VH-VL binders against q9vpl3. Designs and how they scored, part 366

Target 1, 224 residues: q9vpl3
Amino acid sequence: RGKINIQRPKAPHYERARVVAVTQPKYPELPKAKSCFKTRAERTQQQQENPYNEIIAREVRNWLDHSRLVAFFHLSSITADDIFRVRVQLHKQNLHLKSYGSKIIEQAVKNTRYEAIVPLFHSNHCIVFSPDPEKTAALLRIVRRVPQMVLLGGIVEETMLSRNQLVAYAQMPGLHAVQAQLVQTLSQAPGHLIQQLQAHQNSFVQVLDVHAKNQMNEETPKST
Below, E stands for the ipSAE of ESMFold2; O stands for the ipSAE of OpenDDE; V2 stands for 0.75 times the mean of E and O plus 0.25 times the DockQ between their complexes.

## First folded at step 12 (VH-VL)

Design B68 (framework fv_cemiplimab; at its last look DockQ between E and O 0.51; V2 from the best seeds 0.73)
Fold by OpenDDE, look of step 12:
Structure B68 (fold): chain C 224 residues (1-224), chain A 122 residues (1-122), chain B 107 residues (1-107)
Amino acid sequence: as target 1 above (224 residues)
Amino acid sequence: EVQLLESGGVLVQPGGSLRLSCAASGFTFNNYAMTWVRQAPGKGLEWVSSISWSGSTTYFADSVKGRFTISRDNSKNTLYLQMNSLKGEDTAVYYCARDRFDSNYGLYMDVWGQGTLVTVSS
Amino acid sequence: DIQMTQSPSSLSASVGDSITITCRASQSISNYLNWYQQKPGKAPNLLIYGASSLQSGVPSRFSGSGSGTDFTLTIRTLQPEDFATYYCQQGWEYPRTFGPGTVVDFR
């Protein structure tokens, strides 16, 4: 079987050539100038003008306005089913799990005190919102069971916290408990001070009494 | 019991200033954004202003922008509305309300105070 | 700004009647619509949030429906305490806007 000359294929039979010529799809010459690739500028402009992004950015702002606790997580190979399970658990604790694109977050926090969070959103991330910072411990307890959710940091009471700081915050007793402890400590302090002050006075009086007794004993003449 | 109590509503002359207060009780005040809504006599409800839980973000109706200031003291569980350059059109019962937000439900006000009457008259 | 309208402005009904109030938004607000009840000389009370979610403590005879631009409040078996003014409010964006209100009176 002769080597198929790929470089000079034999001309097809006249009839076949005719059929091929007639059946060849006439592809309209693609306008040479319209690069299928929108320039970065065009993409950016289109993204900025996307009404959808504005709507979602507004949602993010609303969450921020209503949340004293905001936690940021990296998602590592998590399934939709796992996310759903976690979401349900969080929801039972009035914790709201949301995921937003980086551009949306950027738009939402632009010219706000939260602009520093933008670099955290370069990969697959989710955010948990809560109106109650006391739920931090509950949040961490739930997420601990989900190895695919990695805590990156958070915002508590408008303060940005690192991962370690957020963990430490969760371990602290509630504000009311701390306040109660403080009040208890402060209430005990005056009592202790009074005791200490009185102790010194009492000791001084005792020393004086002993001194007085010793002087009286020295003045009693030994009647030999 | 969850309660909001407005105070400070009085008669004031046009161009005058007034500060309203709303005292919150029965809930963690600083967990919630707050809103002022007013109602002119015999008229409907009009949104006036809102403030985030921290006070860092504020919103105003165009009708009061530049004249009114909203603030809060979370240590005192109190919401404020500073009203300057008052006009006759500002005559209304002013209500404070607790704000709620959820992506599934939007923005809504679930607790309202009894209101305080502000009268602006020469 | 989103404009809110209500229909009717007023209606008369009897105890035991079923009534429907409509609210329309000038643009789509998804399901972010709230209904408030206000009695004379009293503050408004939240009835329904998110178009159809019943506020805690509100009787089941109240129901809300709708999405997008058209919404309805239905009161089944009207009770004497239900005679009041009802307002819809969009929770989609600032400025927050209310409907003009619907007065429900005794027939």
Scores: ipSAE 0.845, ipTM 0.937, lowest interface PAE 0.6, mean pLDDT 88
Fold by ESMFold2, look of step 12:
Structure B68 (fold): chain C 224 residues (1-224), chain A 122 residues (1-122), chain B 107 residues (1-107)
Amino acid sequence: as target 1 above (224 residues)
Amino acid sequence: EVQLLESGGVLVQPGGSLRLSCAASGFTFNNYAMTWVRQAPGKGLEWVSSISWSGSTTYFADSVKGRFTISRDNSKNTLYLQMNSLKGEDTAVYYCARDRFDSNYGLYMDVWGQGTLVTVSS
Amino acid sequence: DIQMTQSPSSLSASVGDSITITCRASQSISNYLNWYQQKPGKAPNLLIYGASSLQSGVPSRFSGSGSGTDFTLTIRTLQPEDFATYYCQQGWEYPRTFGPGTVVDFR
């Protein structure tokens, strides 16, 4: 939803980022009665007509047109240095870490099957895009060591998967549509079957963690 | 080796129909959006149509919208362009191209086929 | 729609020359500009994407620069294989649009 930015801009801006206003008084203490003069429909229409929002929404649509894997995370408090290091690790695996406002996501996925994802973007979040769904295992290996990034679920081969479904998908050989369908079917199965799959996945994740630590130690130039 | 091979270009009459094919090899076809670009004799390049990796989203130039359709068969690694109600101005070499996107670079076509000639003449 | 223009439309040059081709977009396209090379009877091939990023296998004598609306392709130390037509193309929005081309001929 965000705030409406009505200032005279010299540079592009988002409604929640008032760069020019940070150097001047931002909080006129107005009575609540003034907020009743503009209807919700008027505010929504003004936000729809912002051409900057359409530019960024187009970027999201381009990511979706070119990505077989999309993963959603809740992002808790994390330093800029730490998130940058994660972004670099992901980029080496052709995994692209991005963040977009909820209004942008809503505009991007309007009239698509993905409209249900919009509520995920009302709080701190990030998204990972990749053209290659076989990178799902690498994604989960990298972010498991980043507790500030909490996996919410994803889209694989245009199929929406829950967190557990995405984890199960990553543990199976061959990350294709057949495997995504198998995980989706198993989410309706008795809980003991899902628990058995999760146990095997935890074992596999432990092996990946050992390998990732060995790989980090082998990067000697960075260990200073 | 990454390759794109177009086929199906022939002489057709105005008002006729034609289907072009583009066979992909040497890469995971399913990971990529695809694009058709044409070039009339002695003229520059003109974008015709693009299709998302899954085929669920398509885009068309105004000059061909409603007459052309684009599709793909990811199981056969093949891109198609169905051309209906052909006109003389559709005479061109038609190229298929592998499409890429990254928010750092935008949209670009990194691999091109050799082209197939479509001639629309009475 | 974004109209793309190129200058010059044609130029004549000798092996060893340094040449510059310009491309202008009718509105800002950030750095989402691509350059393609095409020889007669051949398919285009990508030289530069994102205004300045060199495609793999492209010689370092090619370089690109610019952002917003104005872009340049520079070829240092022109070689015999560089005589071709060069197209710019915006990757900002649909419809995707190309410039009209610049023909580089030997003198």
Scores: ipSAE 0.758, ipTM 0.908, lowest interface PAE 1.1, mean pLDDT 81
ESMFold2 (binder alone), look of step 12: mean pLDDT 95; pTM 0.963

Design B69 (framework fv_cemiplimab; at its last look DockQ between E and O 0.42; V2 from the best seeds 0.71)
Fold by ESMFold2, look of step 12:
Structure B69 (fold): chain C 224 residues (1-224), chain A 122 residues (1-122), chain B 107 residues (1-107)
Amino acid sequence: as target 1 above (224 residues)
Amino acid sequence: EVQLLESGGVLVQPGGSLRLSCAASGFTFNNHAMTWVRQAPGKGLEWVSSISWSGSNTYFADSVKGRFTISRDNSKNTLYLQMNSLKGEDTAVYYCARDRFDSDYGLYMDVWGQGTLVTVSS
Amino acid sequence: DIQMTQSPSSLSASVGDSITITCRASQSISSYLNWYQQKPGKAPNLLIYGASSLQSGVPSRFSGSGSGTDFTLTIRTLQPEDFATYYCQQGWEYPRTFGPGTVVDFR
């Protein structure tokens, strides 16, 4: 009856986060005199942004419907030329490099097992989609030469994997080996995955807080 | 050689049920979402249903919602369409298709089966 | 739901002619438009995806263009094997919808 359900990592995560010290990043303030009264231009912009958010959330859902492999990276400062060259190399292997804002990811994965990944997208990031999980080795080989992309973990066959688990997965060719390893992984203590995601969340909240203070007001999804 | 082969199309009475199968070969079936499309005799193409690579997400045309279900068995490389409460307007050739998505191009169907004829008649 | 229309509904042409087929969506679909060819008694085949990208194995005499709501398929030097029915189809959202088709007959 009691199947392990990764759709509910939030409960242990929330309980631990609630007892965490006051040093957590403060909530975004409303530094402007923002009132319920909105100008015509602001109302028009909000309407356009709402349809845009749903369009991009639908794009993320389509990626998930067609991707057996999803990999998450922290993205350090990198030139547009360098990231473009990486994207081209990845594309040749049917690996698709994208970025999306946290609100869009939240909208796309609402009521799914993946809700715990949303905080990963509050900071500078990129994500790689592929229909072919056997391309994981090629992915890791390509990004090994790109120190600006720091692997955080991924999703393989609808199962969340840590960085080390994803690296180990890349060393296992073929479907049979993947199935055997996933069964073995699922029998391990589930708390390790939640702790790894929580640690990354805490790190990214710090980066996001600095970024928000320097950046004007918006998080914009990166796609090309 | 990439192939999709539908089977199970027969004559059935209104209100009856039927399950169609689509056998895939020559490619990694598990990597792809799949779609059913139908075509009534002498008519155009109509999208019926789609399913994600894992089977976790399914989509249906309003004309079949609640009556049809779509499923897949990735260990057998087979796509299924369960058709219940069949009506005369369900009479068509049913095609299975391999689905693709890329944010540059959208959703498209790049490989099609030969089709299987379902006839719903009293 | 996005309604798709095609024009003309049919046309007659000779080998060597250049023809165009127009497809219109009831709302913007970006460039997410596909073209399929279907010969009588046969399954459809993908010709063009993403408005203008030619599927592997499709001859270069086929081309597609357009974005937003208006799209065209062009066949520049019609061959005997090109006499068929052509369908456009939007890949933007569910429900996925097809145009009514354009029959290209030999004159």
Scores: ipSAE 0.786, ipTM 0.921, lowest interface PAE 0.8, mean pLDDT 81
Fold by OpenDDE, look of step 12:
Structure B69 (fold): chain C 224 residues (1-224), chain A 122 residues (1-122), chain B 107 residues (1-107)
Amino acid sequence: as target 1 above (224 residues)
Amino acid sequence: EVQLLESGGVLVQPGGSLRLSCAASGFTFNNHAMTWVRQAPGKGLEWVSSISWSGSNTYFADSVKGRFTISRDNSKNTLYLQMNSLKGEDTAVYYCARDRFDSDYGLYMDVWGQGTLVTVSS
Amino acid sequence: DIQMTQSPSSLSASVGDSITITCRASQSISSYLNWYQQKPGKAPNLLIYGASSLQSGVPSRFSGSGSGTDFTLTIRTLQPEDFATYYCQQGWEYPRTFGPGTVVDFR
């Protein structure tokens, strides 16, 4: 069986050639000039003008206005089911897990003190919001069980914290507890200070008394 | 008990200034955005101003923009409304309210004070 | 700004009646609508948030429904303490806007 010449295929029978010629789809010449690829400028402009982005950006701003704790996470190969499970756990603690596009975040934080967070949103990410910064420890406890969620950093009390700083913050006793401890310490301090101050005074008086007694004993002539 | 107590409402002349205060108790004040709403005598409710939990963001109705300032002292659990260039139309009971937000429910006010009456009259 | 309207402006009903108040927004506000009750000389109280969620402590006879632009508040068995003015409020965006109110009085 002769080598099928793929470079010069044998012309089909006349009838077949006719049918093929008639049935060949005439593809409209795609206008050469309309590059299927919207210029970066056009894409950016269209994205900026998307009413949907503004709506979602407003939502993000609302979360920021109501949240004293904001935590940023990278998502590594997490399933929808896993996300749902984590979301439920977080919700029970009044922690709100959300995911937004980078452009939405950029729009939401534009001209705000939070512009520095924009670079964190180039990959798959999620954000957890909470009105209560005391929930930081609970958040970290929950997320520790989810290896697919990697803590990147956060915002606590309008201060941007690194991952390590956020972990350290979670380990600190609550502000009220710290304040209570401080008050306790301060309330005990005056008592100790007064005791120490009095101790020094008392010691000084004792030393003076001993000195006075010794001088009196030296002045008594031994009457032989 | 969660409570908001407004104070500072008095009679003032047109063009005058007044500062209202709202003292919060029974909840963590700095966990919440706060809002002022007013009601003219015999009229409906009108939103006046809102402030974020930190005070970094403030919002105003067009009717009071440039004349009113909203602020808060989280260390004192107190919300303020500074009212300048007062007009007769500003006569109303002023309420402070605690704000809530959720993506599922939007913005709503779940706790209200008793209100304080501001009267602007010559 | 989003304009809010209510209907009716006033209604008379008897104890035990079921009443419905409607609220309309000038644009879609999803489910971000709240209902408040105000009695004469008192501050408003939150009844419903997010169109249909009942505030804690509010009786189950109160219910809210709707989405988009049209919303309803229903009181199934009107009680003497329910005679008041009811306001809807959009929680979609600033400025926050209220409906004009609906007065529910005794028949």
Scores: ipSAE 0.819, ipTM 0.921, lowest interface PAE 0.6, mean pLDDT 88
ESMFold2 (binder alone), look of step 12: mean pLDDT 94; pTM 0.960

Design B70 (framework fv_cemiplimab; at its last look DockQ between E and O 0.37; V2 from the best seeds 0.57)
Fold by OpenDDE, look of step 12:
Structure B70 (fold): chain C 224 residues (1-224), chain A 122 residues (1-122), chain B 107 residues (1-107)
Amino acid sequence: as target 1 above (224 residues)
Amino acid sequence: EVQLLESGGVLVQPGGSLRLSCAASGFTFNNYAMTWVRQAPGKGLEWVSSISWSGSNTYFADSVKGRFTISRDNSKNTLYLQMNSLKGEDTAVYYCARDKFDSDYGLYMDVWGQGTLVTVSS
Amino acid sequence: DIQMTQSPSSLSASVGDSITITCRASQSISRYLNWYQQKPGKAPNLLIYGASSLQSGVPSRFSGSGSGTDFTLTIRTLQPEDFATYYCQQGWEYPRTFGPGTVVDFR
């Protein structure tokens, strides 16, 4: 079976050649691929003029205004499928995973108290929002199973927290529990204080009694 | 049960001041933004003011800007509306409402109080 | 500011009728439109949020549709308790704005 000469293919039979010639799709000359690579400048300019960016920026602002818990994550080589799975898990806990462009974030937080978060958005990132700060522990539990999500920091109760601080916060008992403990501690404090104050008074009275008894004993003349 | 109860609505003279209160119960008050909406007699609904969960951000209608102040005490589960320099046009039933936000649904008010009547009349 | 309009301002219908109320925004608000029902002497109640999502406890005879600038509230089988004023409200931005309302009364 003769080696198919790839370099000089035998001319097809005349009839076949005709059919091939007629059926050859005339591909319109692919427009000289204007290098799909819009210069960074063109992309940036188009992004700035896109009314859509304003809309999304407003959304981001709304999330920030309505959230008591905001967590920032770096995404390292995560697939869309993995993100979807995590999103579903988070959603079940009333945690909202969102991803926005850096420019959108910048626009959203410009001239706001949140401006300090802009430097966190230099790479592939996502944000998790929640109206409930008590969900911090749940959030961390979920993302611990996702090594591609790296916690960078967050905002809890309008306070910017580092990664370590956020982890520490998640380990703390709930606000109500802490408040209850505080109330309990405070309620016990007056009792202890009163006891201590009374103890000193009682001790003082005892010392005075002993002193009085000793003076009475010295005044009894030894009747020789 | 989730409930909002407005109070403080009375008759006041033009130029006077009044403070409204809204007591919240049955939900975690400090997780939600809150809103005041008013309705003049026989008229439609008018947004007045909103406040974020922490109180850090406040929003006002142009008609009340500079005259009204919105505040909240999360420890007392209470929303307030301080109304100064009252005008006849401010006569209305004032409602407090709980705000919700979702990226898919936007801003909406899912719980409303019964309202309190403010009458400004000389 | 986003201006909201409603049509009609009032309509008369009978029990069992299907009615449609329209709401229009002066600019696109995506799906961020809410419908409220208010009965005389009562506070408004949320019916629909996000153009088409039914609030919990609201009967299925209520439905909302639309996106962008044009929205519709439909009541398929009007019940006696449905005679009220209906308001649309944009949930897109501050200031929040309401439509003027549509009064649904008995024919």
Scores: ipSAE 0.474, ipTM 0.760, lowest interface PAE 1.1, mean pLDDT 85
Fold by ESMFold2, look of step 12:
Structure B70 (fold): chain C 224 residues (1-224), chain A 122 residues (1-122), chain B 107 residues (1-107)
Amino acid sequence: as target 1 above (224 residues)
Amino acid sequence: EVQLLESGGVLVQPGGSLRLSCAASGFTFNNYAMTWVRQAPGKGLEWVSSISWSGSNTYFADSVKGRFTISRDNSKNTLYLQMNSLKGEDTAVYYCARDKFDSDYGLYMDVWGQGTLVTVSS
Amino acid sequence: DIQMTQSPSSLSASVGDSITITCRASQSISRYLNWYQQKPGKAPNLLIYGASSLQSGVPSRFSGSGSGTDFTLTIRTLQPEDFATYYCQQGWEYPRTFGPGTVVDFR
């Protein structure tokens, strides 16, 4: 559907090399189809090892190392002005809109459980990366007004989610989920003996009579 | 108020082991990759190790590979560095740092702790 | 591994001076070059990321430029609090490497 290419990077010299390779003369041989297929396969494999592909594969791996949220979209035809406005709007929410070729994605996710995502990148697409999974609701709100971007699914907390699962995740009450996880964590840890909560300001909370498993969260030192 | 606080630096004999901790506060620790950087007395900065937000991917300098392990506990907002088979050249102040990546800017460390001194001496 | 070098190793300057520190990478690192400041007895802090982007809270007298292999940090109208050691660091690949540092002292 979509013909607008937002993938990065582009390598025009490699596209010109493909045209030249297609026009190269072939010498007559007994197994025509088999010989030609090997030559095409070898050329395709050589293009896969393009040094620019390795640079961009490293970029994708860096995004994955720094992103708790990854969302996949099919991208229909869209004007350059419209996609730029969407990219800027997403960027304000710490959501990073990118596109990469399927061979690059394959290199980046090789030997990981994410190898199943590679077919999503054979058609026109885009990816949104973010370090913050609480931005999922903002992502879906922004793209709801962009019918050219059709949600396919995503990765949240290293878990593959279908389209419907990601939508359901975005509707989960963020504060309630964090609060429930905090209560469960506090109940599992002994006696509120949290190094950060030992600050002198909160000694009243440390009344002795019971011990339970407890874990600290990030916000406790900031509340001082 | 974003803060990183290292702890665990002590004097230890060569061949010994030590675990450093870095406590994070004032930000969502789980959202960030993390890094250890060290500085020998009177010397420059040396990258030691990095870990992805989930802990699934780890990276090490050649000088520590096979001897040091990096880990994190996202439920406790804590980064760890396990140092084994310590040598005199491991004597340094060890800093933890919050990592960021953006394809426009690359990898960079935007928040640093105050450091903890590790001394390896007989 | 990407080797990082800095020039000069040290310099002496007066308050009000304009100084330039250079950093060179052994191979192209695009614009993925960071500058850190370390005051005596203190932890480093980030000044500039991505060659030229100023970290929030850093005074505008600091600026960075460059791409590829050659980068500069410029401090205009040097202030007393700017006497420190400055490190460049590449954010292109692992292992993440630092330059050897440039010490900026009072004349």
Scores: ipSAE 0.799, ipTM 0.923, lowest interface PAE 0.7, mean pLDDT 79
ESMFold2 (binder alone), look of step 12: mean pLDDT 94; pTM 0.960

